VHH binders against MAM domain-containing protein 2 (MAMDC2). Designs and how they scored, part 20

Target 1, 162 residues: MAM domain-containing protein 2 (MAMDC2), of Homo sapiens (Human) (q7z304r168to329)
Amino acid sequence: IECDFEENHLCGFVNRWNPNVNWFVGGGSIRNVHSILPQDHTFKSELGHYMYVDSVYVKHFQEVAQLISPLTTAPMAGCLSFYYQIQQGNDNVFSLYTRDVAGLYEEIWKADRPGNAAWNLAEVEFSAPYPMEVIFEVAFNGPKGGYVALDDISFSPVHCQN
Key: E = the ipSAE of ESMFold2; O = the ipSAE of OpenDDE; V2 = 0.75 times the mean of E and O plus 0.25 times the DockQ between their complexes.

## First folded at step 23 (VHH; framework vhh_5c3l_4)

Design Q1 (from P6 with Y32H T101Y; at its last fold request DockQ between E and O 0.73; V2 from the best seeds 0.00; counts 0 for: pae E 8.6 > 2)
Fold by OpenDDE, look of step 23:
Structure Q1 (fold): chain B 162 residues (1-162), chain A 121 residues (1-121)
Amino acid sequence: as target 1 above (162 residues)
Amino acid sequence: QVQLQESGGGLVQPGGSLRLSCAASGFTFSNHAMSWVRQAPGKGLEVVSAISTSGGYTYYADSVKGRFTISRDNAKNTLYLQMNSLKPEDTAVYYCATLRYYGYDWGFDHRGPGTQVTVSS
């Protein structure tokens, strides 16, 4: 589930298809015509990439965009870390879920408010004793909720320090 | 276990008012956007009103704008719907539910058993 989103395969992360809002690759030569997007966290340059979702395409209240990881393939427990940026934190909710093959869906993290224009580090206690996927979800109140960006997912078998 | 329980429904004449309440338990109420949805005879579920986690953002169906007011008390784990100027077409079972929209369908992951609202002369 570790990923810096610098490769075309995006580490196997995929969208739950939504006809309106989805996670897209940001950075590089890609420019958003609606929002001023950040530089990637990995290289701190225009050459790097990250994932982002923009609320401009939202059509419904509490419309969600989900970025879904591949299933874990080995038992793991420790600290899952990632960097995120929320342009307008009051108009969207950014959360992290796990879902196992039985469909058990659990929220394990939610971004604090308000958002800011800087990369923030999230550290989340994560346990996957059996195959499960991680889901990065953004729920939007409306089309003026700004963007959420995600980059540099990492895992350590050591508990989070926070 | 997750529980939502609506109350406050009943029979009222056109132009009358009702106030619905929803008591939530078994989950972190303040972390979920909440909604009132209704189902009229022979119709599907309709989102009547919704409110964000903090209450700072609200949604109303066009049919109820200006007449209904949604609110929440996170300290009491309670959702409210003030319904004024009720019309016969408001007759339905009203449900309290968590709300998501997944692009194709509304998601009501948690929903109460509902309370009947009947508007009739």
Scores: ipSAE 0.580, ipTM 0.802, lowest interface PAE 0.6, mean pLDDT 93
Fold by ESMFold2, look of step 23:
Structure Q1 (fold): chain B 162 residues (1-162), chain A 121 residues (1-121)
Amino acid sequence: as target 1 above (162 residues)
Amino acid sequence: QVQLQESGGGLVQPGGSLRLSCAASGFTFSNHAMSWVRQAPGKGLEVVSAISTSGGYTYYADSVKGRFTISRDNAKNTLYLQMNSLKPEDTAVYYCATLRYYGYDWGFDHRGPGTQVTVSS
């Protein structure tokens, strides 16, 4: 479940395919000149990697992209944390869900508004007593919604401090 | 417990106006995009209008563009739809709902019981 997305590793995360919006790997060894994409949180440079979703091909109001973890393999409870960016002024919705093997979705976190342009830390109480997926979901209002980025997913068996 | 309750429907003449309201509770209203969805007799659901979390972005179906105005008051947890220049084809049950598009169709995690709007002479 933990991932810093370095060395082009996705740690088993996959998109739920959407014809218009999907998560991609950002960053890398070549800096993007004139890009609005963020620098990596782990290294705070163009050399690091992160995941992002961009709205440029969105065709529907509140169109959703989902990044899905592997199923958990052992019971766990504690604090799930990650760093994220939401491009300001876009009303993008960024949420975290769990989905069990029976298909039950539960929202466990949603980003505050308006956020900021820097990397933000999220700490989410997380419980997986049976196999579950963790789902990072972004909804855009149209093709000018900018991006949402995600990095440095980690888990601790202790309660979130919040 | 999430609750959405519409009000303001009724019978109106063609060319008339109505203002629908939707009171929301049991969730953080300002964190959700909202919509008005209607169902005409014998028809499926149609998304009439939608509004982003802050209200900065709006969507209107072509059939209502220029006649309907969606708005929200996040301090009052209330969604509104101002309907002007009403036509008989606007006759439907109007639902207040949360809104997401899942790549193939609209999804409404929460939807109220609806309010009837009838446009007839």
Scores: ipSAE 0.550, ipTM 0.801, lowest interface PAE 1.5, mean pLDDT 83
ESMFold2 (binder alone), look of step 23: mean pLDDT 85; pTM 0.856
ESMFold2, look of step 25: ipSAE 0.484; ipTM 0.771
ESMFold2 (binder alone), look of step 25: mean pLDDT 85; pTM 0.858
OpenDDE, look of step 25: ipSAE 0.027; ipTM 0.408
ESMFold2, fold request of step 28: ipSAE 0.011, 0.012, 0.011; ipTM 0.366, 0.358, 0.319
ESMFold2 (binder alone), fold request of step 28: mean pLDDT 84, 85, 85; pTM 0.853, 0.865, 0.863
OpenDDE, fold request of step 28: ipSAE 0.030, 0.470, 0.580; ipTM 0.443, 0.767, 0.810

Design Q2 (from P6 with Y32H A50S T98K T101Y; at its last look DockQ between E and O 0.06; V2 from the best seeds 0.00; counts 0 for: pae E 9.1 > 2, placed apart)
Fold by OpenDDE, look of step 23:
Structure Q2 (fold): chain B 162 residues (1-162), chain A 121 residues (1-121)
Amino acid sequence: as target 1 above (162 residues)
Amino acid sequence: QVQLQESGGGLVQPGGSLRLSCAASGFTFSNHAMSWVRQAPGKGLEVVSSISTSGGYTYYADSVKGRFTISRDNAKNTLYLQMNSLKPEDTAVYYCAKLRYYGYDWGFDHRGPGTQVTVSS
């Protein structure tokens, strides 16, 4: 589950294909023609990478983009942390879900702050007693929802401190 | 709290028909896409059919196309699945599921306890 998105394999994270809105790799030499995307969190440089989704491609109401982790392979519980950035928080919903092998979703986190064009730290209590996926989901209400960026996912087998 | 309760399952012979119902409560039923999913013995959960909030769009798994029909009555907070020309391979526990979104992801956040459908000679 841990990932800084600096390797080509993206730690096994997979974007769920959507005809319109998708998670893409940002940073490095990649430039977005529609939005001013952030600098990566890992290296704080133009060379670093992160994941992002841009609402400019939204065609329908409540379109969602999902970035899906590999299935967990061993029981785990602790604090899942990641950095995220929301450009325009009023027109999108950024959430974190777990999904078990039966397809049941459970929301374990949702962004509750407006966009501030800065990297924010999320710390989420996470428990996976059996195999499940972690899904970063952005739901858009329109094409003016801005971008959401994600970087530096980490896990600690200790409860979150906040 | 969200409540979903399936009914209408049972034992039928191949070629027979069943009509499943799902009573929903604890949420605004008309605001949510709904789905029927099933789990056969030894197999994973399979999405059988889905329906949009208004019923204007429906999805069917290839295995049930032409045989099953999903519908809803928003005034009654009820989801239906008409199952015709049933086959032994349709044997499964059928669940009513509340979808989070309607579209290319058929994920759900609530599911009923299920109703058993058995197709056998």
Scores: ipSAE 0.035, ipTM 0.463, lowest interface PAE 3.3, mean pLDDT 89
Fold by ESMFold2, look of step 23:
Structure Q2 (fold): chain B 162 residues (1-162), chain A 121 residues (1-121)
Amino acid sequence: as target 1 above (162 residues)
Amino acid sequence: QVQLQESGGGLVQPGGSLRLSCAASGFTFSNHAMSWVRQAPGKGLEVVSSISTSGGYTYYADSVKGRFTISRDNAKNTLYLQMNSLKPEDTAVYYCAKLRYYGYDWGFDHRGPGTQVTVSS
């Protein structure tokens, strides 16, 4: 469930295949996989990796991109947190779902329309009493829906703050 | 519960115009993309036009481009379809449909009972 996307790791997260819209890795050394960054910039850099999806590739009115976790391996209850960024003024829907092994799909969080373009923290009460996938989904209605970026997914076994 | 009610259909001569309305309730209208779909006699459903949540993106079937205009008023929870230059081939029952945001395709969660549009003479 937990991933900071550093060291070019996806932590078992995969795209559900879609011919037009998928999550990609952004930031960091992936811009130039052969470049060597200065050591002091590398250790405490804002150049960390993240995942993003962009509507520019959308070709049909209703397109969704899904980034899917591995199945949970043990019962869990607590707070799932992550940082996200949504391009302001764009027509997209960013949501979190769970899906069990029987295919039951349940919305557990949906982004509000943010007032700024900074990274936002989301904290979601999360319960997985049996194996399930966590799904980060962005729905676009055409190619001008902007982008969504996602980073620093983590889980804490205590209730979310507030 | 989700309710969609279409109105504004009727009989019109070829070349005429009609304006369809769809009153929506039981859900947050501004959070959902909407479509007009139609069913001609003996045919399956055809998506005529779709509109994004904000209205910033619209889709039209090739058969209606340049003649039909979809719009929405999120303050009034109402979807519209302005139909101009109507042809006999546009004769159908027209449905207002609420789109879902899950999966590869546009899938419809709910639709109204429809309104008949007949273009004849």
Scores: ipSAE 0.011, ipTM 0.289, lowest interface PAE 9.1, mean pLDDT 75
ESMFold2 (binder alone), look of step 23: mean pLDDT 85; pTM 0.864

Design Q3 (from P6 with A50S T98K; at its last look DockQ between E and O 0.60; V2 from the best seeds 0.00; counts 0 for: pae E 7.6 > 2, grease 25.1 > 24.2)
Fold by ESMFold2, look of step 23:
Structure Q3 (fold): chain B 162 residues (1-162), chain A 121 residues (1-121)
Amino acid sequence: as target 1 above (162 residues)
Amino acid sequence: QVQLQESGGGLVQPGGSLRLSCAASGFTFSNYAMSWVRQAPGKGLEVVSSISTSGGYTYYADSVKGRFTISRDNAKNTLYLQMNSLKPEDTAVYYCAKLRTYGYDWGFDHRGPGTQVTVSS
């Protein structure tokens, strides 16, 4: 479930298809002329890569984009960490869920609205005693919801330090 | 525990105005879109209006467009509905609802006990 999104590699993460809103690769030589996007966290440069979702094509109230991990293959517990950036002054909701094999969702983290546009570290206590997916979800309520960017997903078997 | 408490309902003549309030607690109010939903006697639930987390985007049912205004004050954890030019057809119990943040279908996961609005001569 670890990924830095470099070298055109998504580490097994996939979008749940949505006709209007999906996660895309940003950074490197890839430019989006419709949005102002950040430098990546891994390399802090235009050459690095990250995942992002943008509201520019949102058509309906409460459109969601989901980036879904591979199913866990062994029991694990510890700290799931990642870096994220939320465009300030825009209306979106960024959340992290687990989903079991029966399809039951549980919210394990939700972003507080940060006071700046910098990359922020999230550390989430994570436990998977049975197979489950980790899902990064952004909800938009209209086309002016801005963007959310995600990079450097990692896991440690040690409790979060926070 | 999520708590939503509506107030401001009452009896009003056609053409009159009311302002509904909803006090929210037990969750980070600014992280969730909110709705007003209503239920007229003997009828199903109707979504009257919705508002985004920041208040920057709003939705109104056609039956209330131009007459009702939704707003929120995230510093006070309060949702509002200004209701003008009220009609007898607006008679219903009005509920404050916290919207779900997952899935593609419209839905809410919590609502308050509601406040009665009656529009009658």
Scores: ipSAE 0.013, ipTM 0.369, lowest interface PAE 7.6, mean pLDDT 78
Fold by OpenDDE, look of step 23:
Structure Q3 (fold): chain B 162 residues (1-162), chain A 121 residues (1-121)
Amino acid sequence: as target 1 above (162 residues)
Amino acid sequence: QVQLQESGGGLVQPGGSLRLSCAASGFTFSNYAMSWVRQAPGKGLEVVSSISTSGGYTYYADSVKGRFTISRDNAKNTLYLQMNSLKPEDTAVYYCAKLRTYGYDWGFDHRGPGTQVTVSS
């Protein structure tokens, strides 16, 4: 579950294939031709990497991009934290789901902050008593551009303090 | 608890107009995309139109494009559907629907009791 997206394997995170919108690796030498993307949170430099999705590719109403974690392999409960950044927050909805092997979705977090061109910390109470995936989902309210970025996922077996 | 209540339905002649309203309560209205869905006699549920949280993006079924207009007033927690140039095939019970968490399917977690729209000469 934990990932700083600095390695090529991306900690096993994968996209659910979408013909239009997907999560991409940002940072490093990668430059987006449509949006001014942020510096990564890990190194606070142009050399670091993160994941992002850009609404410029949206074709359909309520189109979503999902970044899916590997299945958890041991029971775990605690605080899941990650950093995120939203540009044009009124057009993008950023949520976090769990999904078990039966396909049951549960929303455990939803961004409620407007875009501020800064990394925001999310702390989410997380419980996985059996194998399940964590899914970072961006749904779009329009194709007018803007991005959602994700970086530095971490987990603590202690409850969130907020 | 989530409450949705439609109003504005009725009997109109072909070519007439109706404006449906949906009063929402029990949730943060502005945080959810909303839809109008309808069910005609002997047919399944059909998504007529949808609108994003901010209203900046809308969807219309092909059958109603150019005739129907969806809008919302987040300050009033109200969803609207302006229906112009109504046709007999528009006859149905129209429901206000709250979209569930986003996904690849158009799922709704709540809808109102519906309002009858009848288009007949």
Scores: ipSAE 0.023, ipTM 0.422, lowest interface PAE 4.0, mean pLDDT 89
ESMFold2 (binder alone), look of step 23: mean pLDDT 87; pTM 0.884

Design Q4 (from P6 with T98K T101H; at its last look DockQ between E and O 0.04; V2 from the best seeds 0.00; counts 0 for: pae E 7.2 > 2, placed apart)
Fold by OpenDDE, look of step 23:
Structure Q4 (fold): chain B 162 residues (1-162), chain A 121 residues (1-121)
Amino acid sequence: as target 1 above (162 residues)
Amino acid sequence: QVQLQESGGGLVQPGGSLRLSCAASGFTFSNYAMSWVRQAPGKGLEVVSAISTSGGYTYYADSVKGRFTISRDNAKNTLYLQMNSLKPEDTAVYYCAKLRHYGYDWGFDHRGPGTQVTVSS
């Protein structure tokens, strides 16, 4: 589930199609006409890539965008880390879920910082004793726009230090 | 905290009927779509039926269409499943489940302990 989103395969991460709001690849030569998107965290340049969702496309209340990892293939436990950035965070809720093959969701993290123009580090205790997906979800509480960006997911088999 | 508690399960003969109830608490019941899921021996969880917040939309698995009816009473924080024309293949533990988001999938973030339904002659 580690990913810097610099390769075309996106480490197997997939966006769940939504008629309105979706996760897209940001960075590189991609320019967003609605939002001023950040530079990627990996290379700190215009050439790097990340994932983002833009709330400008929200049409309905409480719409969600999901970026879904591949199923885990071996038991694992440790610290899942990623960098994220939230613009206009008061209108968006950014959460991390696990979902097992039966469809049970478990929230394991939620952003609790106000939106800013800097990359933030999240460190989350993660346990997957059986196959499950990791889902990065943005829930929208308004149509005012703004983005959530995600980059540089990593995993360590030791507990988080936070 | 979210609480869901199923009741109404039991043993019935083929062709019989049962009515399941689910008592919900710890959340604003009327704000969430609800579902019934079941797990038969040796099988995974199956979504049987789902209902929107207002009850205006309902979903049924093909296997239960025409036989099962989902409903809700938001004033009583209760979810129901009327099961008619029961078949042996309906034998399973039935769970009441709180859906996270309606319209995307049938994922849930809470379910009850379940109630056993056994259909046998």
Scores: ipSAE 0.095, ipTM 0.541, lowest interface PAE 2.2, mean pLDDT 90
Fold by ESMFold2, look of step 23:
Structure Q4 (fold): chain B 162 residues (1-162), chain A 121 residues (1-121)
Amino acid sequence: as target 1 above (162 residues)
Amino acid sequence: QVQLQESGGGLVQPGGSLRLSCAASGFTFSNYAMSWVRQAPGKGLEVVSAISTSGGYTYYADSVKGRFTISRDNAKNTLYLQMNSLKPEDTAVYYCAKLRHYGYDWGFDHRGPGTQVTVSS
């Protein structure tokens, strides 16, 4: 479930298909003319890569994009961490869920509205005693929701440090 | 624990106006889209209006478009519905609802106890 998204490697993460909004690779030579996107976190340069989702193609109230991990293969518990950026002044909600084999979703984290465009670190207590998916979700309520970017997903088997 | 409390309902004559308020607590209000839903006597629940987290986008059912205005004040954790040109068919219990963020449906996971609106002469 760890991924820095370099070399176009998605580490097994896939989109839940949506006709209007999906997660894409950003950074490197890939440019999105619809929004001004950030430098990647891993290398802090235009040459690094990250995942992003942008609201510009939203057509319906409450369009949702989901980036879904592979099922976990062994029991694990600890701290899931990642870096994210939310375009300021835009109407979106960024959340993290788990989904079990029965299809039950549980919200385990939700982004606060940060006041600037810096990369933010999230540290989330994560427990998967049985196979689960991790889901990064962005909900937009219209095409002016801006973007959300995600990089450097990692896991540590110790509790999150506050 | 999510708490939603509606107020501002009452009896009004056709053509009149009412302003509903919903006080929210127990969650970060600015992180959620909100909705007004209503239930008329003997009928199911109808989505009246919805508003995005910042208020930048709104939705209205065809039956209320042009007459009702949804708004929110994120500093006061309050959702509003201005209802103008009220008709007898607007008679219902009006509920403030917190919308879900996952999936593609109009789902909501919490609503308040509701406020009665009666439009009658």
Scores: ipSAE 0.013, ipTM 0.337, lowest interface PAE 7.2, mean pLDDT 78
ESMFold2 (binder alone), look of step 23: mean pLDDT 89; pTM 0.904

Design Q5 (from P6 with Y32H A50S T98K R100T T101Y Y104H; at its last look DockQ between E and O 0.07; V2 from the best seeds 0.00; counts 0 for: pae E 11.3 > 2, placed apart)
Fold by ESMFold2, look of step 23:
Structure Q5 (fold): chain B 162 residues (1-162), chain A 121 residues (1-121)
Amino acid sequence: as target 1 above (162 residues)
Amino acid sequence: QVQLQESGGGLVQPGGSLRLSCAASGFTFSNHAMSWVRQAPGKGLEVVSSISTSGGYTYYADSVKGRFTISRDNAKNTLYLQMNSLKPEDTAVYYCAKLTYYGHDWGFDHRGPGTQVTVSS
């Protein structure tokens, strides 16, 4: 489940299709983006890559974008960490879920409000005793919610630092 | 009353091309994302491709990437699927579908009766 999103590599993560808002690759020399986006966390340059979702593409009302990991293949427990950025002042909800093979969702993390403008580190206690997906979700209440960016997903088999 | 009507299916040889059309009425077509969904004989439904309201963003199943192109003409209330380099595995009934997102899941409000595409030597 680890990913730095470089070289157009999504590490097996996929969007759950949404008609209007989905996670996309940001950074690098990608042209025709409609929003001013941050530098990536890994290289802190315009040439680095990350994933983002932007509310500017929301057409009407509540829409949800989900970035979904491959199913876990072995039992694991420890600390899932990642860097994220939420455009300051937006009202988007950024959350992390697990989903088991029976389709049951569990929220395991939610971003604080209000968020900081810089890249923030999240460390989330994670347990997958059986196959499950990890899901990064942003819920929008309209097109003026700004963006959320995600980079440097990693996992450690030890507890998060308390 | 939502109406969706597919057309353009038929029999084609492997490597050939077809263009499917879907005429839409009974709703504001430009306000809704749309999909092409197919069902092969004896199999369940598979989302082939989806397109945003403006046409600015598209999705393609891995099995059709690079061969199929979804498009829409909002002035004509019509959804299209250009299918190139067709393979026998593309044989299915193809449905035009109106998408709706339900919480953590998405689904279809409506779909048409479908059009048969058969790819065979």
Scores: ipSAE 0.000, ipTM 0.141, lowest interface PAE 11.3, mean pLDDT 74
Fold by OpenDDE, look of step 23:
Structure Q5 (fold): chain B 162 residues (1-162), chain A 121 residues (1-121)
Amino acid sequence: as target 1 above (162 residues)
Amino acid sequence: QVQLQESGGGLVQPGGSLRLSCAASGFTFSNHAMSWVRQAPGKGLEVVSSISTSGGYTYYADSVKGRFTISRDNAKNTLYLQMNSLKPEDTAVYYCAKLTYYGHDWGFDHRGPGTQVTVSS
């Protein structure tokens, strides 16, 4: 589940299909004509890449975009970390979920910042004793909810140090 | 504690108008999307209209489009629903509801006691 989104395969992360809002690759030569998107966190340059979802594409109230990891392949427990950026926090909810093959869906993290257009570090206690996915989920309540960006997912087999 | 209180309901004739208000307290009103929901006799709960935190985006059920207008005054912690061209099928208890996301779907974590709207000749 670790990923810096610098490779074309995106570490196997995929969207749950939404006709309007999805996670896209940002950075590099890719520019969004509707939003001023951030620089990549990995290289701190225009050459790096990250994932983002932009509310400008929202057509219906309560649109949801999900970026889904591959299933974990070995038991793991520790600290899952990632960098995220919320342009505007009032009209979106950014959360992290786990989902196992039985469909058990659990929220393990939720952003609590109003948005500062800067990269923030999230550290989340993560346990996957059996195969499961992690799902980065952004829910919108309108097309003016700004963007949410995600980069540099990492895992450490020790508890988060807060 | 979160409190929502609806007002403005009543009895009107078909084609008439009502303006509902919802007074909110116990939370930062401007940080939450809000909805009007209604429940007609023998029917389930229906989302009538929703509005984003700033009011910049609104949703309306097909049944009320063009007739109802949702708005909010964040300075007054108040949600409004202007209902024009009312029909008998609009008869219901109308609730002010605070939206929250539970994963996969939006829901409501708080709702007022409701106000009765009756449209009848």
Scores: ipSAE 0.336, ipTM 0.683, lowest interface PAE 1.4, mean pLDDT 92
ESMFold2 (binder alone), look of step 23: mean pLDDT 86; pTM 0.863

